# VH-VL binders against q95uq1: the designs that were tried, part 19

Target 1, 197 residues: q95uq1
Amino acid sequence: MSDNHEEESNVPAYVPGKHVSVDQLKQQDAEDEALKRYKESLLGTGVHAPKDDPRKLVIKEMKIQIEGRPDTIYPLDTKELIKEMKTKPFVLKESCHYKITLTFNIQHDIVSGLKQTNTVYRKGIKVSTEKHMLGSFAPQALAHSVTNPRHGWEEAPSGMLARGSYTAKVVFTDDDNEEHLSVEYAFSIKSDWKSDD
Below, E stands for the ipSAE of ESMFold2; O stands for the ipSAE of OpenDDE; V2 stands for 0.75 times the mean of E and O plus 0.25 times the DockQ between their complexes.

## First folded at step 4 (VH-VL)

Design f08 (framework fv_sonavibart)
Fold by ESMFold2-Fast, scan of step 4:
Structure f08 (fold): chain C 197 residues (1-197), chain A 127 residues (1-127), chain B 103 residues (1-103)
Amino acid sequence: as target 1 above (197 residues)
Amino acid sequence: QVQLQQSGPGLVKPSQTLSLTCAISGDSVSSYSAAWNWIRQSPSRGLEWLGRTYYRSKWYTDYAESVKSRITINPDTSKNQFSLQLNSVTPEDTAVYYCARVGYSSTWYEDYYMDVWGQGTMVTVSS
Amino acid sequence: DIQMTQSPSSLSASVGDRVTITCRTSQSISKYLNWYQQKPGKAPKLLIYDASSLQSGVPSRFSGSGSGTDFTLTISSLQPEDFATYYCQQDYTFGQGTKVEIK
């Protein structure tokens, strides 16, 4: 009942658009004043990526918030921090309320139809796959932030069979099927909190 | 702008420890945008990467499998340098040793290009 | 692990010649291949990174191309200072080198 993996498998994804560069968007604006105003509000002005950083998606951090407990924050803005994430599992108590927030920057070009695919495994077996559409995002100085669920809290599974260790892989893609990032992480579901959790 | 200056002994006896230092100018050893590498070159093995150290949220160090049991690479933030210690040397460790920098784009992109190199130190292992 | 093969191991050329050196990998590495030049008694010097990007200060007669498993370094008009050994590199592995000698 608490196992949600099968609910995701039969939903086809709709891919509405193609990637368009910042330069191409600004050129297209010359054809339509209203479209120009809209795209300029989306793009921002004077935003520049570091010259030696080719990434279009830079995840600054992933934050796990559990109701009544301190936040767990994973900085992910470097390749080494991403690789290390799976060595630092977080703990969810049965039936606890939690939510996950991604903070990120977009560099170089607008990313259209950014989505995440999260696959959870237990003992090497796929337990669930969830897809979340995050939206389309432009380069800007301030980081973007997306929380799942959008409102309220998600509830962790419960029961003796749900307890144990899990691994997960999240993959970030866009409307052009470009893979921007893949992150592996780990978590466990326990009957109660421990001193280090 | 960024320069690497190497120092250390040119002759080491078998079974002893080889110790080399690489001093950094124009950048910080704890720079978030850099990784600091040791590479050696011999006629028999060619160019061989030995290991690296770098700072992100903490210090990280990686070593090549061939030397992992004998090697230590240590940063020194007070002197702005990093060192190589290779234990239990044999004549097969005779080589020119280089230190080198890998920049931010290389470390992120899985493209580990060495954009700045030290002058090299010829190390002979003989009795 | 990924094997790399440079071809040829050595070549003889004259000033003004067009020289091409190849590097092949046993598995695809996308564009993440770099080229270095080494002169006798000197450290290697980075020439090209990301398969085709020319390092600052390197003469435009040097160019790189390729992706996946097949890569080339080209010197369009060989100069006296270009007689050296050239190495490809990906991740933490170097090719065996190609020596460019005077004919």
Scores: ipSAE 0.005, ipTM 0.475, lowest interface PAE 12.5, mean pLDDT 81

Design f09 (framework fv_sonavibart)
Fold by ESMFold2-Fast, scan of step 4:
Structure f09 (fold): chain C 197 residues (1-197), chain A 127 residues (1-127), chain B 103 residues (1-103)
Amino acid sequence: as target 1 above (197 residues)
Amino acid sequence: QVQLQQSGPGLVKPSQTLSLTCAISGDSVSSYSAAWNWIRQSPSRGLEWLGRTYYRSTWYNDYAESVKSRITINPDTSKNQFSLQLNSVTPEDTAVYYCARGPYSSTWYEDYYMDVWGQGTMVTVSS
Amino acid sequence: DIQMTQSPSSLSASVGDRVTITCRTSQSIRSYLNWYQQKPGKAPKLLIYAASSLQSGVPSRFSGSGSGTDFTLTISSLQPEDFATYYCQQSYTFGQGTKVEIK
């Protein structure tokens, strides 16, 4: 069943190491690639489409910004980093002001109507589902950036019933209903900040 | 040919900071195809990955949970090198330290093999 | 956290022998397993990546096989320079090593 395909590792015909191999990428090719990326960023050509990378959406990072606190950054541009996300929860203090910024590249073709659907769970029970339209984006050398909320800050819930551990799943789709990415993550709502949070 | 050359002190006192440098030749520290790793080896713990740094529009670092609070890995593009800083060392940090290059692929997968290694630096933590 | 068991911990062999070393993981890693050779006083050397891909410059007598949870490194005809310790690696975790010693 195709319904349980959550990543390329679920594809039966996958051959690991077919994409990029260090022993196949010679020093000259590595230097040429660095120069190509530099020229794309400098000249504004905006084209970056590795033929061995089928992704149209590459999320470089997710940044959790909390008013008055240092940013928390999750790099997400590899499958392993995406899998690790759920083991690295972030903390929100009751009533704190926060926002989430995604930095990403689009490859190969324009993605029309990129959307995220975020579902939050507590103790296995769905507590919310929110859908956000991110926009339409073209391939370019520089990453795109989208912040939610677009203006101001979101406020974390408060009260003893709001405190606790949460899990969430965000799914990115487009106008053609193509699923580009699914990420699971975790967070907690606490009454006070810890020194290491 | 890509080569990694390590430098740094062999003896460090407890509570001090261990600083090691890995100089790169034949590749760029900011290469999009590479991640730059630090690994150590001791009789009691075997081979331990400590962390990596890599460049994707900005610099990113990943650190092993066991050292996360004490470790910093810093790239230096002008000198084409990267360094390890490990704070508050104890005798348990006594090990041979290696720097190594691994792939960083934009293909949706990452394989964590390391294909080029530095010569290693024996670090002894004692008073 | 994925546990790895490398076996045997050591073995004795003669030049010309077929040597087999096994690495088992607690859960499937597909083909994301790498093999290294380490000689005394030297850094580890990559032999095989992605379970079965031979690293450039490594002799063809070395081969890797397996997928999922069971992986094997084979040396088809042991040479004097092959007496070393061999390590498997998955993600950021290394096996405990197998020492191949001369009889």
Scores: ipSAE 0.000, ipTM 0.445, lowest interface PAE 15.9, mean pLDDT 80

Design f10 (framework fv_sonavibart)
Fold by ESMFold2-Fast, scan of step 4:
Structure f10 (fold): chain C 197 residues (1-197), chain A 124 residues (1-124), chain B 103 residues (1-103)
Amino acid sequence: as target 1 above (197 residues)
Amino acid sequence: QVQLQQSGPGLVKPSQTLSLTCAISGDSVSSYSAAWNWIRQSPSRGLEWLGRTYYRSTWYNDYAESVKSRITINPDTSKNQFSLQLNSVTPEDTAVYYCARYSSTWYEDAFDIWGQGTMVTVSS
Amino acid sequence: DIQMTQSPSSLSASVGDRVTITCRTSQSIRSYLNWYQQKPGKAPKLLIYAASSLQSGVPSRFSGSGSGTDFTLTISSLQPEDFATYYCQQDYTFGQGTKVEIK
């Protein structure tokens, strides 16, 4: 009688039916290397965030531009500045043309489908909710900038019923429904600019 | 709504390993906006932070110096939970143990959600 | 390690009273201080974050103030359910607690 032990002895190292051409291997290697270099390029342009700073979105400032008037800039890169924003209301004249620019950095990873939801209140009553898609952004040393509206100007409301004091809450979320930041602010709509404005 | 549910033994013998788990509902253990913490409370030491685990493209752990050589905190993404292992326990480790989420949205940096607590007694 | 000292260590007050609890830190922490309430047999509950921001769902009778090294938690009109120990917290350090006993 003869012992049989050879047929299954190489099972852990056996990879049957693998045949790939030299050209296919070159294409796979080139594609893998290109993807690796692309990822390294994205990470290499970014400022390395502190591990214990969990923010993917760091808003550096919010700039309010009104046609024919000086820009108003709110720095927002600290907890104190975010809390202070609601105590420093801005003024919009009826029918004025305005736009808002956000300058921000992204940390840790790519943020896909960043959006803002802005809810406006008057005397505790919700008067409007607007959602704006900002886009997808990668970590990089140079800050990102997004202006709403993208082109031209937004027009402030007009009329006796539109005039008054407002509060607002803006929430930044992404495609994964992660909430990155929530900021409360205040503004007023007036019939004309004050002399100290 | 986010909730944390703890499980584990109430009695551990000296020199053995304490093992507790914290199950997360309403949030992901790999959420970037959260760090997952273990905190204990005793009459002699008060509220004492032990360590945390959190996800930022990769997993990170931080531990209090007093327990650093004996402690491991591990996330489990498939079960959406995280655990505490504390080795070589002594009677000084007798405490109520809490798991807690640290809200990490920057503007709201606080332990905002807590588990129910587990009383752990270390005695023979 | 930043040391945090709460005062008083305990107090007794009547329903309707205004109660003030203080927390002092050994070095400046700007506004990065949180307040928690712990009822007997329960986990701590967040009341105030960033020194003065009221957590959602917390009654408006609770308020926080201060910056730097001196912070206060105020209960404007004490209720029976406010019997608890209150803790301040910064980073990974907690104060020793203030027990509020309702007469």
Scores: ipSAE 0.015, ipTM 0.582, lowest interface PAE 7.8, mean pLDDT 83

Design g01 (framework fv_patritumab)
Fold by ESMFold2-Fast, scan of step 4:
Formats: sequence, C-alpha cells, structure tokens
Structure g01 (fold): chain C 197 residues (1-197), chain A 119 residues (1-119), chain B 113 residues (1-113)
Amino acid sequence: as target 1 above (197 residues)
Amino acid sequence: QVQLQQWGAGLLKPSETLSLTCAVYGGSFSAYYWSWIRQPPGKGLEWIGEITHSGSTNYNPSLKSRVTISVETSKNQFSLKLSSVTAADTAVYYCARGRYDSWEYFDYWGRGTLVTVSS
Amino acid sequence: DIEMTQSPDSLAVSLGERATINCRSSQSVLYSSTNKNYLAWYQQNPGQPPKLLIYWASTRESGVPDRFSGSGSGTDFTLTISSLQAEDVAVYYCQQYHSTPYTFGQGTKVEIK
C-alpha cells in the first residue's frame, strides 16, 4: 500500500459483483410498458447530465473548515480548476481543528461503493496513505455532500518535524475499481497564521 | 555559525562512480534537508537531490537512475554517489542546506568540489 | 519541470548606477492560498559558492545590503541593485522552490563599464 493502489490482502477468491447501469435496468423491462414507465420515472428523475459530459463523478467544490477561521472553498467542477488546485495550497496551523467537505454530483449511472484513497507526500516521499469509504450515490439534481471527519474535527499535526509543505493525491474509485477522478493538491503546516489568511 | 565541509575524488574516468561527502558543523543537523547541487564550468546550477537525517531522499528525475544520497547521522555527514559518469558530469559539486523544510531555498553552501571526467 | 529564464545574459553597469536583472518562470510560482512567490535570488562571485540574497521574491536575507531588492509576482521577477558597488560584480541566479525538481535560471553576469 505504499502507492495509490487498493488495499493489499490475502482474501479468498470470489466472484465480484458487477455494476448494473441505468440503461441495462431500463432495457430489461422492454416487454412490460407499465413497469418500464415506472422504472424510468424512478431512474430518470436524477439523470439530468449533459450528453457531452461523460463524467460519472463531478466534484462541485471542496470546502476546508478550520475551527475559528473563515472557510476556504475550492471550486473543482472543471478539469482546469482541478489542475490549478496543486498550485493553490491551503494552510493549516499546527494543532488546528479542521474538516473537509466535498460537494459533488453523480451523473449517468449509480456509483456503488465510492471510496477515496488519499496519499500524502513530503519531498516526493510518501508519508501516509488513507482510504475512506464514502458510500453509494445515485444521480440526482441536488448535490451530494460528504464531510471527513463525519463528526467533530480532525487535528493537524504539531511540532518541528510536522511543519512544512506537503503535496497530496486523492483518487476516487468504486466497487468495480473504476477510477472516476484523480486530484493533486498541496498544503502547508505552519506555526501560525498570516494576518490575512 | 553553520559550516559545510566537503571532500571526495576530483578526477574520474568515464563509467566510474563519483563519491563525495559533506560534513555539517554547528547548528542542528536533524532539522533540515541537505542537498547536492552541481555547476558545469561556465554554466548554471542543477539540483541533484536531497536527504534528511533519517535517510529520506528526493532526487532530480533527470539523474534519479544514477544517483544515491546517503547519510551518516552519528557524524552529521551526507554523501553523494553518481554512477556511470561521462564528460557531461564534469562540474563543481556543492552541498547545501535547505532552509524552508520541504520546498527549499539554500542558505548555507559548501565551498565546492571540482569533479573532472576525462579519458 | 518549471523552466527559469533570465535576461539579459550579461550587463555592464557603471559604479553607482542601477542594475536590473529579470527572471521568468514557465509557470506560476505564486500560491494564492499562501500569497507567496516561491522564488529566491543568489549572488556568485568567481571561485565561490552561491550566496543567498533574497527569498519569497522580495524578502532580503539577513546581512544583505539594502541596495539589493526583489520584486515581481507569478511568472515575472526582477532583482534590482540600486547603486552598483565593485563587490557586486558577480553572476546572479534566480531559483524556484515552488515544486521539485528545484530549478535555477541560466545566470546573469554583472560587470563594470
């Protein structure tokens, strides 16, 4: 697990479940028009993606909340904004309390078992890899929201060795091991805030 | 005040391995990243790589396959090995202290060691 | 990699006159959330290692004379020597530390007219 791969494990072989798309569900009902109409009303309600946008996962924004500080919000709904994130690091004061909220849409198909793998680097050296299960999400007009930690606050590291600049890569995958998005970002841990931070 | 003293072989033949050592006197060794930077005669500066007291390294991708930086923490020393040298590796080699911690600019430098690679 | 380009390659300036050296990065070295430019300037005298003059684009290193100043943001930076002294005859280098590998400009040689 020293890279951005899924957890290594000596698990007995099993037949993995397969994702069933919205299109496949609709097609299976072809001979029963009333059931087909009913299923289309359920599945179509949230399926309002642009036909020219093939993304299943669209991150609208990432919000960094620090206790006692203004929120920092990164819009991420275009690939250009995602590329820029690496050049716009956020700052955490050592021992500060923080949490990160992702606001996102799911398009086209239900995403089952969405998870994030976050790998943090210092000077190109991997210092941590953490995996978080976000859940299963359906296409819908209203954006989904997930906060980590789910309750309370995470505490930033402290001390001379913890202070410094970091880069990170987060990869979003699902139960079918499909990679939906990869985002690189940067942050710094500092002893104090700037007056205008 | 912090001082960096460096030494090593200055004359090499193509295909040999360059070996240089830097010793740090004064100040804290464990709080900083320590770098090797080279300068071919009449040209600019090229960062080679860096190391911490714990042995964590980061290398310039252009040199990564040939470079090893190691540390001897008990002596406050770190060393550069560059394998398979060619005439293109002829340069003055400097050791230097990175100040910022993670993304570095360099505030103290060794005096430099001229390494000549010739047949 | 971020490429650093300096101009001019060399300049001749009379004693007491202003010297201006430019440095351009191939991509921005400014971080908006820190509002800092990850750029340093060095002076190198013949036979000596480089000496740090300026970091964070405009912060003068302790012990560096007031005649040296840095300015600029994003991709375009300037080192200014307001009144050239004889000891300022040297090659000057800019360096980005926004990302690894750290990269330097090709250098600007400052000499007396």
Scores: ipSAE 0.000, ipTM 0.427, lowest interface PAE 20.5, mean pLDDT 80

Design g02 (framework fv_patritumab)
Fold by ESMFold2-Fast, scan of step 4:
Structure g02 (fold): chain C 197 residues (1-197), chain A 119 residues (1-119), chain B 113 residues (1-113)
Amino acid sequence: as target 1 above (197 residues)
Amino acid sequence: QVQLQQWGAGLLKPSETLSLTCAVYGGSFSDYSWSWIRQPPGKGLEWIGEIYHTGSTNYNPSLKSRVTISVETSKNQFSLKLSSVTAADTAVYYCARDRYSEWYPFDYWGRGTLVTVSS
Amino acid sequence: DIEMTQSPDSLAVSLGERATINCRSSQSVFYSSNNKNYLAWYQQNPGQPPKLLIYWASTRESGVPDRFSGSGSGTDFTLTISSLQAEDVAVYYCQQYYEIPYTFGQGTKVEIK
């Protein structure tokens, strides 16, 4: 069992054997039709996924931008790079302004309602959980890009209790709760930038 | 900053084909759908259809048999053709942007083009 | 098609007073998988295109004054202007973007009393 799995699964599921009213079925049909139309509108022609790669979501990179500092880029397009990410922590100065951009490809099928759940830990204790809906995406040659926050900057925490080392886990799921990817990473909040950081 | 500029013939006779073009400045087509929306004088808004940078389209079923939307990605332009016009097609026609990757409504609009159909 | 109905058709409000506009959809525009209502509000001044004010029923678009707020869920929605100003004289439209075709309400004209 995992606290993360229980927290990550907030999407209600249809339970086999439950009685469903006609009104509930009508609403479910309407939702399914909206998704079907949206999915079909995103389909391109002539896009081929590699036959030896079963992944539907391939993250090319994660970019961390900090106001006034060089970008930090993590390539994530292989399982090895994903596993190594937690050994390469980034640094945030308290109260700094930052944003994170994901660049990714979708393969094989449209992914509907792609969302991320980000859980942050300090000394093994969960300090926050945040969920973001990213959208629905189709296979195409050009990579998709999503930035959080969409507007402006996010502000890093400040104060003596905020300083320290953190670990985090981000999980990507879709509307049917299929888990596409899980990435663990690390970061530190410090009072000032160091010359070697 | 994104800006939409639109143009096309504004005076038509019944049975003719309406043709309007919208050009996008300050942005790309990626992550966006591009729509046409019309408004008859003194009335409400009616969505006509949308196109993605891939060329895929969705049309209002009430207009589908008469509507074609096309895209010229090399020029950052998309265009509307509406065939067999009647007086009921008299309206201000707007182009607009929707961010489909975020399932978002229309955040930027062109200034509008008045199309008059008279006999 | 989802039909959008607004009330009232027109509304006269004194400067500084609260204005309330209602919008009802013929079907729910709430999507249970992401807990969002696919409902937007627009402001249109004479001779100008509509301007997006609110999306996801209650999220204010960047640059929109905080006197504008949206509320509601499912089929019943409200746009509130907490303290009407002269520049708020306009026609307001609700829109569903839950399913194609996207549809708009008939509009509510707000004018100074």
Scores: ipSAE 0.000, ipTM 0.421, lowest interface PAE 20.0, mean pLDDT 79

Design g03 (framework fv_indenebart; at its last look DockQ between E and O 0.05; V2 from the best seeds 0.00; counts 0 for: pae E 16.4 > 2, placed apart)
Fold by ESMFold2, look of step 5:
Structure g03 (fold): chain C 197 residues (1-197), chain A 120 residues (1-120), chain B 115 residues (1-115)
Amino acid sequence: as target 1 above (197 residues)
Amino acid sequence: EVQLLESGGGLVQPGGSLRLSCAASGFTFSSYAMSWVRQAPGKGLEWVSSISPSGGSTYYADSVKGRFTISRDNSKNTLYLQMNSLRAEDTAVYYCAKRYESWGDYFDYWGQGTTVTVSS
Amino acid sequence: QAVLTQPASLSASPGASASLTCTLRSGINVGTYRIYWYQQKPGSPPQYLLRYKSDSDKQQGSGVPSRFSGSKDASANAGILLISGLQSEDEADYYCMTWHDSAYVFGGGTKLTVL
């Protein structure tokens, strides 16, 4: 299977050309759902917000699932772990099927219209930018989780032009364009799981 | 001009085997993933199998897993589908399809198809 | 429990518009899916037309006339292929497709007749 795209949110853009989502995502349904979740969170007791941590969005984990292989899990609980992502690249075999799950907490206030912008570079050159609306999220004790694609799998690009080492930057902003998080990471597309570079 | 030419279809009894071939021209075959998609008489389309450009990864619909094997020979620009343990429900026109590489989420070129009939 | 359901047939007049639906089964939300569309004329293989997820995530196939467009009807949980200014050559079978649960899945197809 060469290429697949499924369902909104959190999909990294791994294509050599640009595929850009504009800011015209469906905001109203997401905001209604966030308000419902916020009310239910208050009824279920307790929003936990550490003193002296002003962040509204706290990333906890990135999980890469590859069809037919064990999960790769990046704990992101600390700034050191987030910084390590760019030095611990994950490997995608060309045409493999994968999905990515992000786990994060929301604290202090609701985050309305959370958007993910993922920019991918190859050899220092920007090769794509992908934008996805994630929705609105209320503070709660339990972490939120978003999986891309929500159903099925994404397919890694293939061919000699697609193989190589990539760096990427994912940025999370809300409807007011406030930046909540920025993560740099790395990956490689290879012809085989055990290929050299 | 991209061209895909399927061959190897025919009439076969249940439990039999056939090997389909797809000769490719007009593009760098080894740079593209390839797929088989089938269409039963008077019915809709069904994805069957896909293979990566190098041949290192293969994928199958649940209905054919364990019975069908996709392969390719990049030196001959040829895609194959080995079909074993054929059943009446495998009766269809089988299309060879090129995937759009680097974004790869649709079938941009199709062959004319080869007909497989499984009948007792 | 088909993932994608299409009406078997649809008729429309030359010059009119046709709205072809591709309904996702209950429990799956069309808003989160990319819907791909193919045209198939008798005796020919399918041809890719376009894909649509949102106005910011859509793509027209090369050489496909702009009178073909994609959209969604959230109340019907359906992807929509709109063909405006119908011409006699638009008479064909139309298939929707998406990626679901580790597979490409197609709808059953709609035969469009242009009278």
Scores: ipSAE 0.000, ipTM 0.434, lowest interface PAE 16.4, mean pLDDT 79
Fold by ESMFold2-Fast, scan of step 4:
Structure g03 (fold): chain C 197 residues (1-197), chain A 120 residues (1-120), chain B 115 residues (1-115)
Amino acid sequence: as target 1 above (197 residues)
Amino acid sequence: EVQLLESGGGLVQPGGSLRLSCAASGFTFSSYAMSWVRQAPGKGLEWVSSISPSGGSTYYADSVKGRFTISRDNSKNTLYLQMNSLRAEDTAVYYCAKRYESWGDYFDYWGQGTTVTVSS
Amino acid sequence: QAVLTQPASLSASPGASASLTCTLRSGINVGTYRIYWYQQKPGSPPQYLLRYKSDSDKQQGSGVPSRFSGSKDASANAGILLISGLQSEDEADYYCMTWHDSAYVFGGGTKLTVL
C-alpha cells in the first residue's frame, strides 16, 4: 500500500509541564462530566440513533459543482457506493472553477472538530496533501452540509504537465482522533470536457 | 509487532477496588481506541468498556456502569480500568484489546489477559 | 433475551465442512448487521477471523485461510461462519460479535470438536 496512512498514524505528542494545579485538574474533570451529561441530554431529545449502525458520521453524498456545468453527485451512504466511487472518475477542465459539497448525518453523539485530510496521487506519487476543518456537529434529523471552498471557487490547474489521471484519498477524523471514514476517488484534468486526454 | 501487556489482577474481597493496567507497544497508541473484554471461568466473552483514541469518549456495558472507569495515558502508552464495588460476578480474565477502526469495529489485537478473582 | 445466540457445541470430521450459526434475537433483522467472528483456543486470547455484513461489505483477517468464510441465512435470521476442509487445529471455541444499541455483544460461543 502506497498512501499517506503513515502520516495519519504519526500523531504529535505534546505533554504540558507541571503547571497544571490540582484545582485545574478538578475543574477539567467537572467540565468533562458536564459535557457527558449534556451529550446524554441531547440524545434524549427525540433524535433516534439506529441500533444496527455504530457510525457517528454518515456521508450521504459528495457533490462536485463546476461553474457552467451540471453537478456530479456521488452517493456515499453505503460501503458498496464508497468502493465504486474510485471507478467513476470525474473530469475537470484546465482552469475550470469548481467546489465540493458534503452532505452528511451525525449519529449517537456530537462530533467535535471534524476535519478532512485529502491526499492526491499521480502514477502512485503523492502530489499534494490538504487538511480542511469542517467544524463541530450534533445529531439532528436534517443533514448537515459543508462546501469547500467556503467562499467562491477553487481553480483547477492548467498546462500540459497538469493534464492526466489522478487518484485521491480523503480521510475524515475529529478532535478525539477517531477515524470516521476513508474514501478513495479518481479524477482527470483535461484540455476540454469532451477530450480523450 | 503489536504487543499488549495487562497487569494489576489479583484476589480481592467483595466491595473492594482494583486497578488494571495495559501497556501497549508497536503502534501509535494515541491513534487507536482501546477496550476491555472479560471472560468468566468456563464462560464466554463479555465486552466491558471502550475508550476513544484521545480519551474524550468512554463507553460501558450496563453491568459495570457506575462502578468501573476506563481511562488512558497516551504519554505512557497505557490503558487503565478502575474497578470499584467489585462483585463475585466480576471474577474473570480481563483482556486489553485494540479496536481496528471506528466505534463498532472489531478487536484486531488482544493481550494475554490478567485474572481478577472476587472472593471472600 | 440475548441479542446473539450460538449452539454450545458442534462436531465434524477432518476434511469435512462445519457451518457455525449466530442467531439474532427475534425482532432484530440480521440483514443490516455486521457480524464478526473470533477463534479462541484454551489458555489463549481470542483471534480475529473475519467480518461479514454482505458480499460487498466483508473483510478477511490477516493470515486467515480462505477456507474460513462468512455469510448469512436470512430465513434463520443468522450469521454463518463456514469452515471448509476441516483440520485438527481448527478445534477451538468460536465467538460471533456485533454492535447493537451502543454496545458490543458477543454470542455465547460454540465449541467445535474435530473428530
Scores: ipSAE 0.559, ipTM 0.816, lowest interface PAE 2.0, mean pLDDT 86
Fold by OpenDDE, look of step 5:
Structure g03 (fold): chain C 197 residues (1-197), chain A 120 residues (1-120), chain B 115 residues (1-115)
Amino acid sequence: as target 1 above (197 residues)
Amino acid sequence: EVQLLESGGGLVQPGGSLRLSCAASGFTFSSYAMSWVRQAPGKGLEWVSSISPSGGSTYYADSVKGRFTISRDNSKNTLYLQMNSLRAEDTAVYYCAKRYESWGDYFDYWGQGTTVTVSS
Amino acid sequence: QAVLTQPASLSASPGASASLTCTLRSGINVGTYRIYWYQQKPGSPPQYLLRYKSDSDKQQGSGVPSRFSGSKDASANAGILLISGLQSEDEADYYCMTWHDSAYVFGGGTKLTVL
């Protein structure tokens, strides 16, 4: 019975300084044990990037977690699935507790200062924009996972004005303002969990 | 240090009204959701109401819905609970509670409470 | 029926372990919920102890001793607060809490007596 201790690598949010490539990191004689550990945690052994895929960030999954409800999972392995996601809105009951987890791979190089920008629209009008600094991510064997919020839950808005259909766009950018990924999704805020069939 | 100081409790007759206040300090008040939780004498805890950081969203327990109104003045770092149509069952210590995050999932700091007694 | 049910009282000896239960109502799967635990001593407000959804989703409150831990019993549909190496200062009321149906819900509380 193999105790798969999934060591949740609580990699402390390393405030990445200047953009350092994986190759540069390998060459830096880490006199600092802390830096060495960080490098070791970032640089898995044997990570092969696909030669035919130039992307540095590859989304794999979006997961909607609602407290007291089953998870909603959107597989995002293909362009078609990414496009289809916005046609399958998830439901948030007003005042529910929810969080969103994005799973992605990093390829070829370190993505430094990854930032997530979420813009929410209602009836085509922008209603909110949120920016989250995610940190720096290196290529590794296991996919990265980012949850928003990190430590708690978001509460869905309540009241008559909050109810309705929404669309959202998530954009991932790095310190150089390079856009790595853009995905769109849809959701509805309802008074109850019953789908208006 | 986070401090929450409740005031406004007292004796009131059934059907009466009372307004509670909570003065907050030691944190950026406008960044955090706030809540009221009450405890009847010798009884357990009961969530009463919550308000978003901006005050744009409010939440109420069914037991107080339509009678109580939660509000806040971020310029004064103060949380309020307007209680109308008070009942005997509203008798309790009322705690002001800070949420862990802006829309956090639990109460990380509590005031000492203010006592409300509804009696004829 | 209450969403969360706690036994009214529990007694244990110093140095022993105490297991406090928080049972969810039938039809609600405990596996999908975070259970929060609070300690309340006489004349004081509640204090946050910890939250537990799973081993990968748990948090200890600041300054809370490691002898306090959270878990779940899926068969009992319950959250569990375990207090190991019970001390006299652990005598208090303990409340579980969760978010359910757009409300915070507390258990009835358990009075823990250290004999």
Scores: ipSAE 0.265, ipTM 0.733, lowest interface PAE 1.7, mean pLDDT 88
ESMFold2 (binder alone), look of step 5: mean pLDDT 92; pTM 0.935

